VHH binders against Putative glutamine amidotransferase MTH_191. Designs and how they scored, part 2

Target 1, 304 residues: Putative glutamine amidotransferase MTH_191, of Methanothermobacter thermautotrophicus (o26293)
Amino acid sequence: CGIAGVVYKDGKLHSVGADMTRMLHALQHRGPDSAGFAIYGGLGLEENDYLLNIEVKDKPGLLDMVKETVELVSPIGSDEVIPSVENHIIYRCRITLESFSQLKPLIMDIDSIDDVIVLNGSHSFEMIKDVGSVLEIADRYDTWSKKGTHAIGHTRFSTESIVDRYHAHPFQSYIIPDITVVHNGQITNYWKIREPLERKGHIFETNNDTECIVHYVADKLASGYSLEEALEQSVKDMDGPFSYIVGTPQGVGIAKDQLGLRPGVMAENDEVFAVASEEVSLREVMDTSEVEQISPGEVRVYEI

## First folded at step 3 (VHH)

Design a15 (from v15 with S27R A33S; framework vhh_vobarilizumab_d1)
Fold by ESMFold2-Fast, scan of step 3:
Structure a15 (fold): chain B 304 residues (1-304), chain A 119 residues (1-119)
Amino acid sequence: as target 1 above (304 residues)
Amino acid sequence: EVQLVESGGGLVQPGGSLRLSCAASGRIFSIYSMAWYRQAPGKGRELVAGISSGGSTSYADSVKGRFTISRDNAKNTLYLQMNSLRPEDTAVYYCAARIWEQTGYFDYWGQGTLVTVSS
């Protein structure tokens, strides 16, 4: 799998969708089966507005049932249908909720419909993830035109015979808004990390390591940790080998396990902070000879 | 733990009215999003009407203006008032509820109540 992140230091909108598309395309050899993006700062949603991404099998009446279920909670402000592969569509809609705490219950209501899966719901980022190559997904979702302040992304190599959209990275937690994770590797002490989080009320939908990481980071942030502190503590608590990148509304962080067996590099100039699995990805967003290998146990964060 | 029990179904003539009730067990009814679904013989289930915890409502095009969904949180009861009934409204009507819980989530369905519209 390949991971990447990019932040523009001026806090203004830049063509981060195009940047991340190029970064992930450079990592296509690491993961040809699916790709995903979390693009921050470009949605411009009003307070209490959220964007839902819903996978719907293309069959009569099903999309109408999805829309009617959404309308139980919120009028639909704007929406679109994006054709996908394997007789499926992606339905995207903007909704308004009284509080963030209503989002997960709505997602579960929609998920109760047969042949329907909610991929995510967000306020500060746009999630794009699907089956296919980076360039196929970029053309399907028009990632080239997407603007933001920062983005993270992933290319996936699946060991299973079937690759599904829900298990593509990024993953999101619903304990606090807009925290996303992309990950390469494994957590070898998975249940020691997961069990305390479940006791605190985190709901796990998969046995995926990436979901465990996003719940862990969200829990630390909700407890008053800074992003850097949360990532530093994760390196102490989690056994690798892993590398992961976290996106938040404020920026990007990367962490490597203590053995450092999964790749991670960074480069930085006056305009851009970038991290990735490989140097070729970094060169898609900056012209630099000063690439740093992220050391075992190291955490790097940039916040605007 | 939580159960939904529908009542109020029966035989009614075209143009008549009927009110369905759904009684929910459990203290947390007020946070549930509730809905009425129906299934006619040989067809799949379809959403008829829904109501959020805050009281926002939605209706299938085929029933707009004829059916009204409402809830009474003090009585843990969901209602569907059906007016100007047509033979095409003949179906088993199901009550559904979904909530988020700290240790998991559940999808609750009733067993259904039959509505027959004929002379």
Scores: ipSAE 0.000, ipTM 0.118, lowest interface PAE 19.0, mean pLDDT 82

Design a16 (from v15 with S52T; framework vhh_vobarilizumab_d1)
Fold by ESMFold2-Fast, scan of step 3:
Structure a16 (fold): chain B 304 residues (1-304), chain A 119 residues (1-119)
Amino acid sequence: as target 1 above (304 residues)
Amino acid sequence: EVQLVESGGGLVQPGGSLRLSCAASGSIFSIYAMAWYRQAPGKGRELVAGITSGGSTSYADSVKGRFTISRDNAKNTLYLQMNSLRPEDTAVYYCAARIWEQTGYFDYWGQGTLVTVSS
């Protein structure tokens, strides 16, 4: 698998969708089976507006049922259908809620419909994840035209047909608004991390490591940790081998486990902070003559 | 870390059914993506069916509609229900496991169980 992140330091809109597409394409040898993006700062949503991204099996009446379920809670401000592969569509709609706390209950209601999966709901980032190569997904979702202040992304290597959209990275938490994670590797003390989080009231929807990481980071942030402190503590608490990148509305962070067996590199200049699995990815967004290897147990963060 | 043991193979006639089981021990079963592979005499291993830690399934075109993969996390067991068996389904069947987010290679393999479809 490959991971990547890029931040423009001026806090202004840049072609981060195109940047991330090139970064992930350079990592295609690490993961040809699916790809995903979280692109921050470009949606320009009004206060209380959220974007839902919903996977719907392409069969009669199902999309109408999804729309009816949404409309019980919120008017649909704008919407779009994106045809996907394997008899599925992606339905995207803009909704208005009283507060962020209403988002997860709505997602649960939509998920209760058979053959429907909510991929995410967000205010400050756009989620794009699907089956296929980076360039196929880029063309399907027009990532080339997407602007933002920063982005994170992932390419996944799966054994042939063992690929699905929901389990593609990035993963999101609904405890803290707009936190996303992309991840490579595994947490070998998974249940030691998960059980305390469940006791604190975190609800897990999958058994995958990436969801565990995003719940852990969200819990630390909710407890008053800075992003850097949360990542530093994660390296102490979690056993690898892993590397992961976290996206927030404020920026990007990368963490590498104490064994350091999963790759991670960084480079920065006056304009850009970039991190990735491999140096070739960094070269897509800057002159990387000064590439730094991320050491075992190390954390790097850039916040706008 | 995880150990896998297949069972349920045997001799069946064309059109018959078999249910294969794979018992897992050593690690938490629910965090693994699981798959069934097969290897026919004189051929390489091929993927038959896969299931993610979250339960999403995938099938090879040759078995789609005839085989069903499922898992029981409470029993730490993976299943392959094989219906409408054909002579070309004759092979040693292996179960395999990996952590969902790792590379596409499966790290843990069982010893295999023989399925013969003849007579």
Scores: ipSAE 0.000, ipTM 0.120, lowest interface PAE 19.2, mean pLDDT 83

Design a18 (from v15 with S52T S53R; framework vhh_vobarilizumab_d1)
Fold by ESMFold2-Fast, scan of step 3:
Structure a18 (fold): chain B 304 residues (1-304), chain A 119 residues (1-119)
Amino acid sequence: as target 1 above (304 residues)
Amino acid sequence: EVQLVESGGGLVQPGGSLRLSCAASGSIFSIYAMAWYRQAPGKGRELVAGITRGGSTSYADSVKGRFTISRDNAKNTLYLQMNSLRPEDTAVYYCAARIWEQTGYFDYWGQGTLVTVSS
């Protein structure tokens, strides 16, 4: 698997969708099975508006059922259908909720429909994840035209016989809705991390390491930790080998485990902060002559 | 502060049924998302079933089709109907509550009720 993140320091809109597409394409050899993006700052949604991404099997009447379920809670402000592979479509819609607390219950209602999976719901970022190569996904979703202040992304190599969209990175937590994680590697003390979070009331939907990481980070942020403090504590609490990137509305952070066995590099100049699994990815957005290798146990964060 | 008290546990033979109840007091029940967790000897605590404020439900794969979670807001009570019980369902079952309207966690747990499935 490959991971990448890029931040423009001026806090203005840049072609980060195109940037991330090039960065992930450079990492395609690490993960050909699926790819995903979280692009921040470009949606421009009103305070109570959210974007849902819903995977729907291409069956008669199923999309209508999804729309009817959404409309019980919110009018649909805008929507689109994106054809995907394996007899599926991705339905995207903008909705308005009275509060963030209504988002997860709505997602669970939609997920109760057979052959329907909500991939995410967000306010501050656009999620794009699907089965296929980076360039196939980029053309399907038009990532080339997408603007934002920053983005994170992932290319996946599946060791499982099933390649699915839901388990593609990025993953998100609904305690703080706009926190996303991409990672490569393993959390070897998984249950030691998960059990305290479950005791705090976190509900896990998978047994994936990535979900565990995003719940952990969201819990720390909700408890008043800064992003840097949350990542520094995660390196102490979690056993690797892993490397992961967190996206927030304010920026990007990368953390590498104490053993440092999974790759992670960074490059920074006056305009851009970028991190990735490999130097070749950084080369797509800036001069890589000053690439730094992230050390074991190291955390690097940039917030605009 | 919400207080949760489980009841309905006990000894049952394989293939039998039990209904667990969780009575909530001290706060408004309807504002909470609720869940049932269980912990068997030598194993970690696992989510069995969850129910949102709006009534949407989720289940662990091991119990799908056998267990049903439900809530009665008028009675401030959460239920878990357990059918076709198996020896591997033996565990202490915990009721849990959280507030969905806040950024942050309020972790309210009951003391647990023991379910033993034995021949």
Scores: ipSAE 0.000, ipTM 0.113, lowest interface PAE 19.7, mean pLDDT 83

Design a19 (from v15 with S56D; framework vhh_vobarilizumab_d1)
Fold by ESMFold2-Fast, scan of step 3:
Structure a19 (fold): chain B 304 residues (1-304), chain A 119 residues (1-119)
Amino acid sequence: as target 1 above (304 residues)
Amino acid sequence: EVQLVESGGGLVQPGGSLRLSCAASGSIFSIYAMAWYRQAPGKGRELVAGISSGGDTSYADSVKGRFTISRDNAKNTLYLQMNSLRPEDTAVYYCAARIWEQTGYFDYWGQGTLVTVSS
């Protein structure tokens, strides 16, 4: 797998969708089977508005049932249908909720419909993840035109015959608004990390290591830790080998396990902070020879 | 860099079972994604089953419920337990190991082991 993140330091909109597309394409050799993006700052939603991304099997009446379920909670402000592979569509809709706390219950209600999976719900970022190469996904979702302040992304290797959008990275937690994770590697003490989180009320949808990481980070943030502190504690608590990147509405962080067997590099100038699995990814967003290797157990964070 | 050696192939009657093994040497086995492929006479190579470095498994539709892939990281060995074998399962079975390095995506292949399902 490959991971990447990029932040523009001025906090203004830049072509981060194009940037991330190029960064991930440079990492295509690491994972040809699927790719995903979390693009922050470009949606321009009103305070109580959220964007839902819903995977719907293309069969009669199913999309209508999804819309009816949403409309019990919120009017639909805008929506679109994006065709995808394997007789599925992605339905995107903009909704209004009184509070963030209403989002996860709504997602659970939608997920209760057979052949329907909510991929995510967000305020500050746009999630794009699907089966295919980086460039195929970029053309399908028009990532080239998407603007934001920062983004994270992932390329995935799997046994190539699996079509599975939900389990692609990024993963999101609903304990903290709009936190996402992309990950490369393994958490070898998985249940030691997961069991305490479940006792605290975290709901796990999968047995994925990446989901465990996003729940862990979200829990620490919810407990008052800074992003840097949460990542620093994670490399003490979690056994690798891993590297992961966290996206939040305010920035990007990368963490590398104490064994240091999964790669991670960074580069920085006055305009941009970038991190990735490999140097070739960094060169897609800045023209610099000053690339820094992230050391075992090291954490790097940039917040706008 | 990994060397892979398959064993356990042979002749078996329809409905029988075989267990294939793939012994890995060289690099740390546990960090590799592992897979079994097969190539039947006159046909192309196809993925039979895969197992991630994290232990997640995947199977071709034709073998689901009949074959089980597993790995023993302490023994640096990949297994394929094949049950309820059919004549259509006749093929050379290949072990593959995959790893991502900074220099690119790499896969390593064994020499293959022949499985014949007939009376």
Scores: ipSAE 0.000, ipTM 0.099, lowest interface PAE 19.6, mean pLDDT 84

Design a20 (from v15 with S52Y; framework vhh_vobarilizumab_d1)
Fold by ESMFold2-Fast, scan of step 3:
Structure a20 (fold): chain B 304 residues (1-304), chain A 119 residues (1-119)
Amino acid sequence: as target 1 above (304 residues)
Amino acid sequence: EVQLVESGGGLVQPGGSLRLSCAASGSIFSIYAMAWYRQAPGKGRELVAGIYSGGSTSYADSVKGRFTISRDNAKNTLYLQMNSLRPEDTAVYYCAARIWEQTGYFDYWGQGTLVTVSS
């Protein structure tokens, strides 16, 4: 799998969708089966507004049932249908909630509908993830035109015979808003990390390592840790091999396991902070030969 | 943990009105949403109207403009005001509550109250 992140230091809107598309395309050899993006700062949502991405099998009456379920909680402010492969569509809609805490129960209600899966719900980022190559997804969702202050992304190599959209990265936790993770590798002490989180009330939907990472980071942030502190503690608590990138409304962080068995590199100049699995990805967003290897057990964070 | 008791059903002529009430007791602070469902003779149970803790409401297309769902938080009571009743509204009406921390089904149901719209 390949991972990438980019931050513009001026905190203004830049063509981060195009940047991330180029960065991930450079990593296509690491994961051809699916790709995903979390693009921050470009949605321009009002307070209490959220964007839902919902996978719906293309069959009569099903989309109407999804819309009716959403309308039990919120009027639909705007919506669109994006054609996808494998007899599925992606339904995207903007909704208004009184609080973030209403989002996960709504998602669970929608997920209860047969042949419907909520991919995510967000306020500060736009999530795009689907089956296919980076360029196929970029054309399908028009990532080239998307602007933001920062983005993270992933290319996936699936070990399963069936590739599905739900298990594509990025992953999100609903304990705190707008935290996303993309990941390469595995957590070998998985249950030692997961069991305490479940006892605290985290609800796991998969046995995927990436979901475990996002729950862990969200839990630490909710407990008052800074992003850097949360990532530093994760490197002490989690056994690799892994590298992962976290996106938040404030910025991006990367963490690499104690033995450094999964790649991670960074580069920065006056305008941009960028991290990725490989140097070739960094060169898509800056013209520099000064690439730094992230050391085993090291974390790097940039916040706007 | 939550108990629901419906009242207000009965026989009414077409074009008439009825107000259904549902008294909630127990762990009411955990309630995420409340709803009215109905089940007509020989049919499955269907959603009529829903209200969430923040006050947002939704209605089945067949009742929009005729029915109004409301909640009195001080009395812990859910209401369904039914106007311009039609013979097709004949059904057993159920009050339901969903708990914030649980999965996507309504967790608690009342016993039901019969509404008959006929001459």
Scores: ipSAE 0.000, ipTM 0.116, lowest interface PAE 20.3, mean pLDDT 83

Design a22 (from v15 with S52T S53W; framework vhh_vobarilizumab_d1)
Fold by ESMFold2-Fast, scan of step 3:
Structure a22 (fold): chain B 304 residues (1-304), chain A 119 residues (1-119)
Amino acid sequence: as target 1 above (304 residues)
Amino acid sequence: EVQLVESGGGLVQPGGSLRLSCAASGSIFSIYAMAWYRQAPGKGRELVAGITWGGSTSYADSVKGRFTISRDNAKNTLYLQMNSLRPEDTAVYYCAARIWEQTGYFDYWGQGTLVTVSS
């Protein structure tokens, strides 16, 4: 798998979708089977508006059932259907909720429909994740035209014949809004991390390490930790080998396990902070000779 | 907006105890989590203890077993009970409230209260 993140330091809109597409394409050899993006700052949603991405099997009446379920909770402000592979569509809709606390119950109601999976719900970022190469996904979702202040992304290698969209990165937690994670590696003390989070009320949908990381980081952020403090504590609590990147509405962070066995590099100038699995990815967004290896146990964070 | 006012700081001898309070006012129903941070002379600010609205707690390794964070949601007041105080606990202690907003989490800070542990 390959991971990447990029932040423009001026806090203004830049072509981060195009940037991340190039960064991830440079990492395609690490994972050709699926790719994903979380693009922050470009949605421009009104207060209390959320974007849902829903995977729906392309069969008669099913999309109507999804729309009816959504409309029990919120009017649909705008929507679109994006054709995907394997007889599936992605239904994307904008909704209005009185509070973030209504989002997870709505997602659970939608997920109760057979052959329907909610991929995410967000306010501050646009999630794009699907089966295919980086360039196939970029053309399908028009990532080239997407603007934002920052983005994180992932390329995945699957050993299975069928790639599951839901298990593609980024992963999101719903304990707090708009926190995303992309990850490369393994957490070898998985249940030691997961069990306390479940006791605190985190709902796990998978047995995936990446979901465990996003729940952990969200829990720490919700408990008063800064992003840097949350990542520093994760390196002490989690056994690798891993590297991961967190996206938040304020910025990006990267963490590397104590053994440092999974790659992670960074480059920074006055305009851009960038992190990735490999140097070739960084060169897609800046021309620099000063690429730094992220040391074992080290975290790096940039917040706008 | 949220306003935070700390109280309870002062001079105490090593091995002594002190209780800090932080009163929150304003948009208090938006507060998801509260925390105590400290900044010792010549050092950066560090997290001491955090608590969510539901009462889940976290502590820095250096204070675990000695300090207890608690919250009275009815009074919108945060507490830090500090026992077995050491000279290295000398710092300005800051109350922080984490507010969920549509554009992310924002931290509001109090002005701080000085704790001096000295013989």
Scores: ipSAE 0.000, ipTM 0.219, lowest interface PAE 14.7, mean pLDDT 84

Design a23 (from v15 with S53Y S58D; framework vhh_vobarilizumab_d1)
Fold by ESMFold2-Fast, scan of step 3:
Structure a23 (fold): chain B 304 residues (1-304), chain A 119 residues (1-119)
Amino acid sequence: as target 1 above (304 residues)
Amino acid sequence: EVQLVESGGGLVQPGGSLRLSCAASGSIFSIYAMAWYRQAPGKGRELVAGISYGGSTDYADSVKGRFTISRDNAKNTLYLQMNSLRPEDTAVYYCAARIWEQTGYFDYWGQGTLVTVSS
């Protein structure tokens, strides 16, 4: 798998979709099976508005059932259908909720419909993830035109028998708004990390290590940790080998396990902070000879 | 806008106990998480314990089993029960409150309360 993140330090909109597309394409050799993006800052939603991203099997009446379920909670402000592969569509709709706490229950109601999976619900980022190569996904979703302040992304090599959209990175937690994770590697003490989180009320949908990481980070942030503190504590608590990147509305962070067996590099100048699995990815967004290896157990964060 | 006021600090002997309180006022209904931080002379600020609105808690390894964080949402008050105090716990203790909004979070800080553990 390949992971990448990029932040523009001025906090203004830049062509981060195009940047991330190039960064991930440079990492295509690490994972051909699926790719995903979380692009922050470009949606421009009004307060209490959310974008739902829903996978729907393309069959009669099913999309109507999804819309009816949504409309029990919120009028649909805008929507679109994006054709995908394997006789599926991606349905995107803008909704308004009274509070963030209504989002996860709505997602669970939609997920109860057969052949329907909610990929995510967000306010400050756009989630794009699907099966296929980086360039196939970029053309399907027009990532080239997407603007934002920062983005994270992933290319996946699946060791599992199932390669599907839901299991592609990024993963999101709903304990707090708009926290995403992309990950490369393994958490070898998985159940030791997961069991306490389940006791705290985290709902796990998969047995993926990446989901465990996003719940862990969201839990620490929800408990008052800074992003840097959350990542530093994760390196102490989680046994690798792993590297992961976190996206939040304020920025990006990367962490490497104590053994440092999974790659991670960074480059930084006055305009850009960038991190990735490999140096070739960083060179797609900046001209630099000063690429830094992230050391075992090291955490790097940039917040706007 | 949130204002935080800490109280309960003071001088205590090793092995003793103190209870810190933090009273929140203003737009308190938007507070999601609250935490205690501390800063000893010559050191950076470090997290001691955190608690979510729903009561989920987290502790620094150095205080786990000795300190207990709790909150009373009806009184808008955060507490830190400190037992088995050690000289190394000497620090200024800060209350922090986190408001989580659509576009990120905002942290509010109290002015701090001094805890001195010495014989």
Scores: ipSAE 0.036, ipTM 0.570, lowest interface PAE 6.7, mean pLDDT 86

Design a24 (from v15 with S52R S58D; framework vhh_vobarilizumab_d1)
Fold by ESMFold2-Fast, scan of step 3:
Structure a24 (fold): chain B 304 residues (1-304), chain A 119 residues (1-119)
Amino acid sequence: as target 1 above (304 residues)
Amino acid sequence: EVQLVESGGGLVQPGGSLRLSCAASGSIFSIYAMAWYRQAPGKGRELVAGIRSGGSTDYADSVKGRFTISRDNAKNTLYLQMNSLRPEDTAVYYCAARIWEQTGYFDYWGQGTLVTVSS
């Protein structure tokens, strides 16, 4: 797998979809089989509006059932259908809720429909994840045209164990809005981390490490930790080897385990902060010889 | 833990053939997919070929029809048969392994083996 993140320091809209596409394409050797993006700052939704991404098997009546389920809770403001592979479509719709707390119950209601999976619901970022190479996904979703202030992304080498879109990165938690995680590696003390989070009310839908990481970070942020503090504590609590990147509405952070066994590099200048699995990704967004290896147990964060 | 050791690199003339081997040791029964990557001087690393434990394969367009990836599970060894070699195939070739576990996915890499195609 490959991971990448980029932040424009001026807080203005830039072509971060194109930037992330180039960064992930440079990592295609790490995973040609699926890719995912979380693009922040460009969605421009009103305070109580959310974007849902829903995987729907392409068969008669099913999309209508999804729309009817959504309309029990919210009017549909705008929507679109994106054709995907393997007889599936991605249905994307904008909805309005009275509070963020209504989002997860709605997602659960939609997920109860056979052959329907909610990939995510968000306010401050656009999620794009699917099966295919980075460039195939970029063409399918038009990532080249996406603008934002920052983005994180992931590219994956396929296995037969877990091949669905839901298990692709990025992952999101619903305890706190709009945090996303992309991850490379393994959390070896998984249940020691997960069990306390479940007792606090986190609902886990998979046994995926990336879901565990995003729940952990969301819990720390909800408890008043800064992003940097949350990542620093995660490195102490979680046993690797791993590296991961977190996206929030405010910025991006990267963390490496205490042994530093998974790659992670960074570079920054006056305009851009960038992190990735490999140096070649950093060169897609800035011309620099000043690439820094992230040290074992180190975290780096940039917030706008 | 998995360790990967490549061998078989060397100097060959254009049009020649070479077979790379990658010996896997450690928890090899957990390996779900293996791949060959390469990196030429001044360029980024690129996927050459991949193989899943079930036998399905993927190839980069530049090598399709010339290279063949295969595994010998009894010997815990991955191979890359390279035919009709071209000067642009000159690179360090890396072996990679991917493992699924309850906690997610994990990647391992070898140290690389140099392939030079010239007279």
Scores: ipSAE 0.000, ipTM 0.111, lowest interface PAE 19.6, mean pLDDT 83

Design a25 (from v15 with I99T; framework vhh_vobarilizumab_d1)
Fold by ESMFold2-Fast, scan of step 3:
Structure a25 (fold): chain B 304 residues (1-304), chain A 119 residues (1-119)
Amino acid sequence: as target 1 above (304 residues)
Amino acid sequence: EVQLVESGGGLVQPGGSLRLSCAASGSIFSIYAMAWYRQAPGKGRELVAGISSGGSTSYADSVKGRFTISRDNAKNTLYLQMNSLRPEDTAVYYCAARTWEQTGYFDYWGQGTLVTVSS
């Protein structure tokens, strides 16, 4: 698998969708099975507006049922249908809720419909993930034209997990607004991390290591930890080998396990902070030869 | 816009106990995640314990089993119960409040209260 993140330090909109597409394409040799993006800052939604991405089997009447279910809770402000492979569509709609806490219950209601899966719901980022190569996904979703302040991304090689849209990275938690994770590697003490989180009330939908990471980080952030502190504690608590990147509305962080067996590099200048699995990815967004290897057990964070 | 005031610090012998309090005023206390940090002379700030708005807790490895964080939303007060104190626990202890919103997070800090663990 390959992971990447990029942050523009001025907090203004840049072509981060194009940047991330190039970064992930440079990592395509690491994973051909799926790719995904979380692009922050470009949606321009009003407070209390959210974007839902819903996978729907292309079957008569099913999309109408999805829309009717959404409209019981919120009017649909705007929507679109993106054709996808395997007789499926992605239905994307903008809704209004009184609070973020209403989002997960709505998602559960939509997920109750057979052959319908909610991929995510967000306020400050756009989620794009699907089966296929980086360039196929970029063409299908027009990632080249997407703007934002920062982005994280993933290109996946499946090691035993199901290869589908639902299991593609990034993964999101709903405990705090708009946290996402992309990950490369294994958590060898998975159940020791998961069991305490389940006792705290976290609901796990998969057995993926990445979902465990996003729940862990969200739990720490919700408990008053800074992003850097949450990532530093994760390196102490989680056994690798792994490397992962977290996206939040404020920025990006990368964490690397104590053994350092999964690669991670960074480059930084006055305009950009970038991290990735390999140097070739960083060169797609920076013209500098100043690349720093992230050390075993090291955490690096940039917040706007 | 939240103001935080710590109290309860002082001199205590190794193996002793202290309870710190943090009184919050201003915005609605119950929506904030709360944390205790400490800073020993010449060192950076270190997270000690955190508690979510819902009451879930987390602790630094160095204090697990010895310290307990709790909150009383009706009194707008955060507590840190410190047991089995060690000389290395000597530090100024700070109360912090944080909330995550659609536009990011906001941090508020108290002025600190000194804890000295010495024979």
Scores: ipSAE 0.201, ipTM 0.666, lowest interface PAE 4.4, mean pLDDT 87

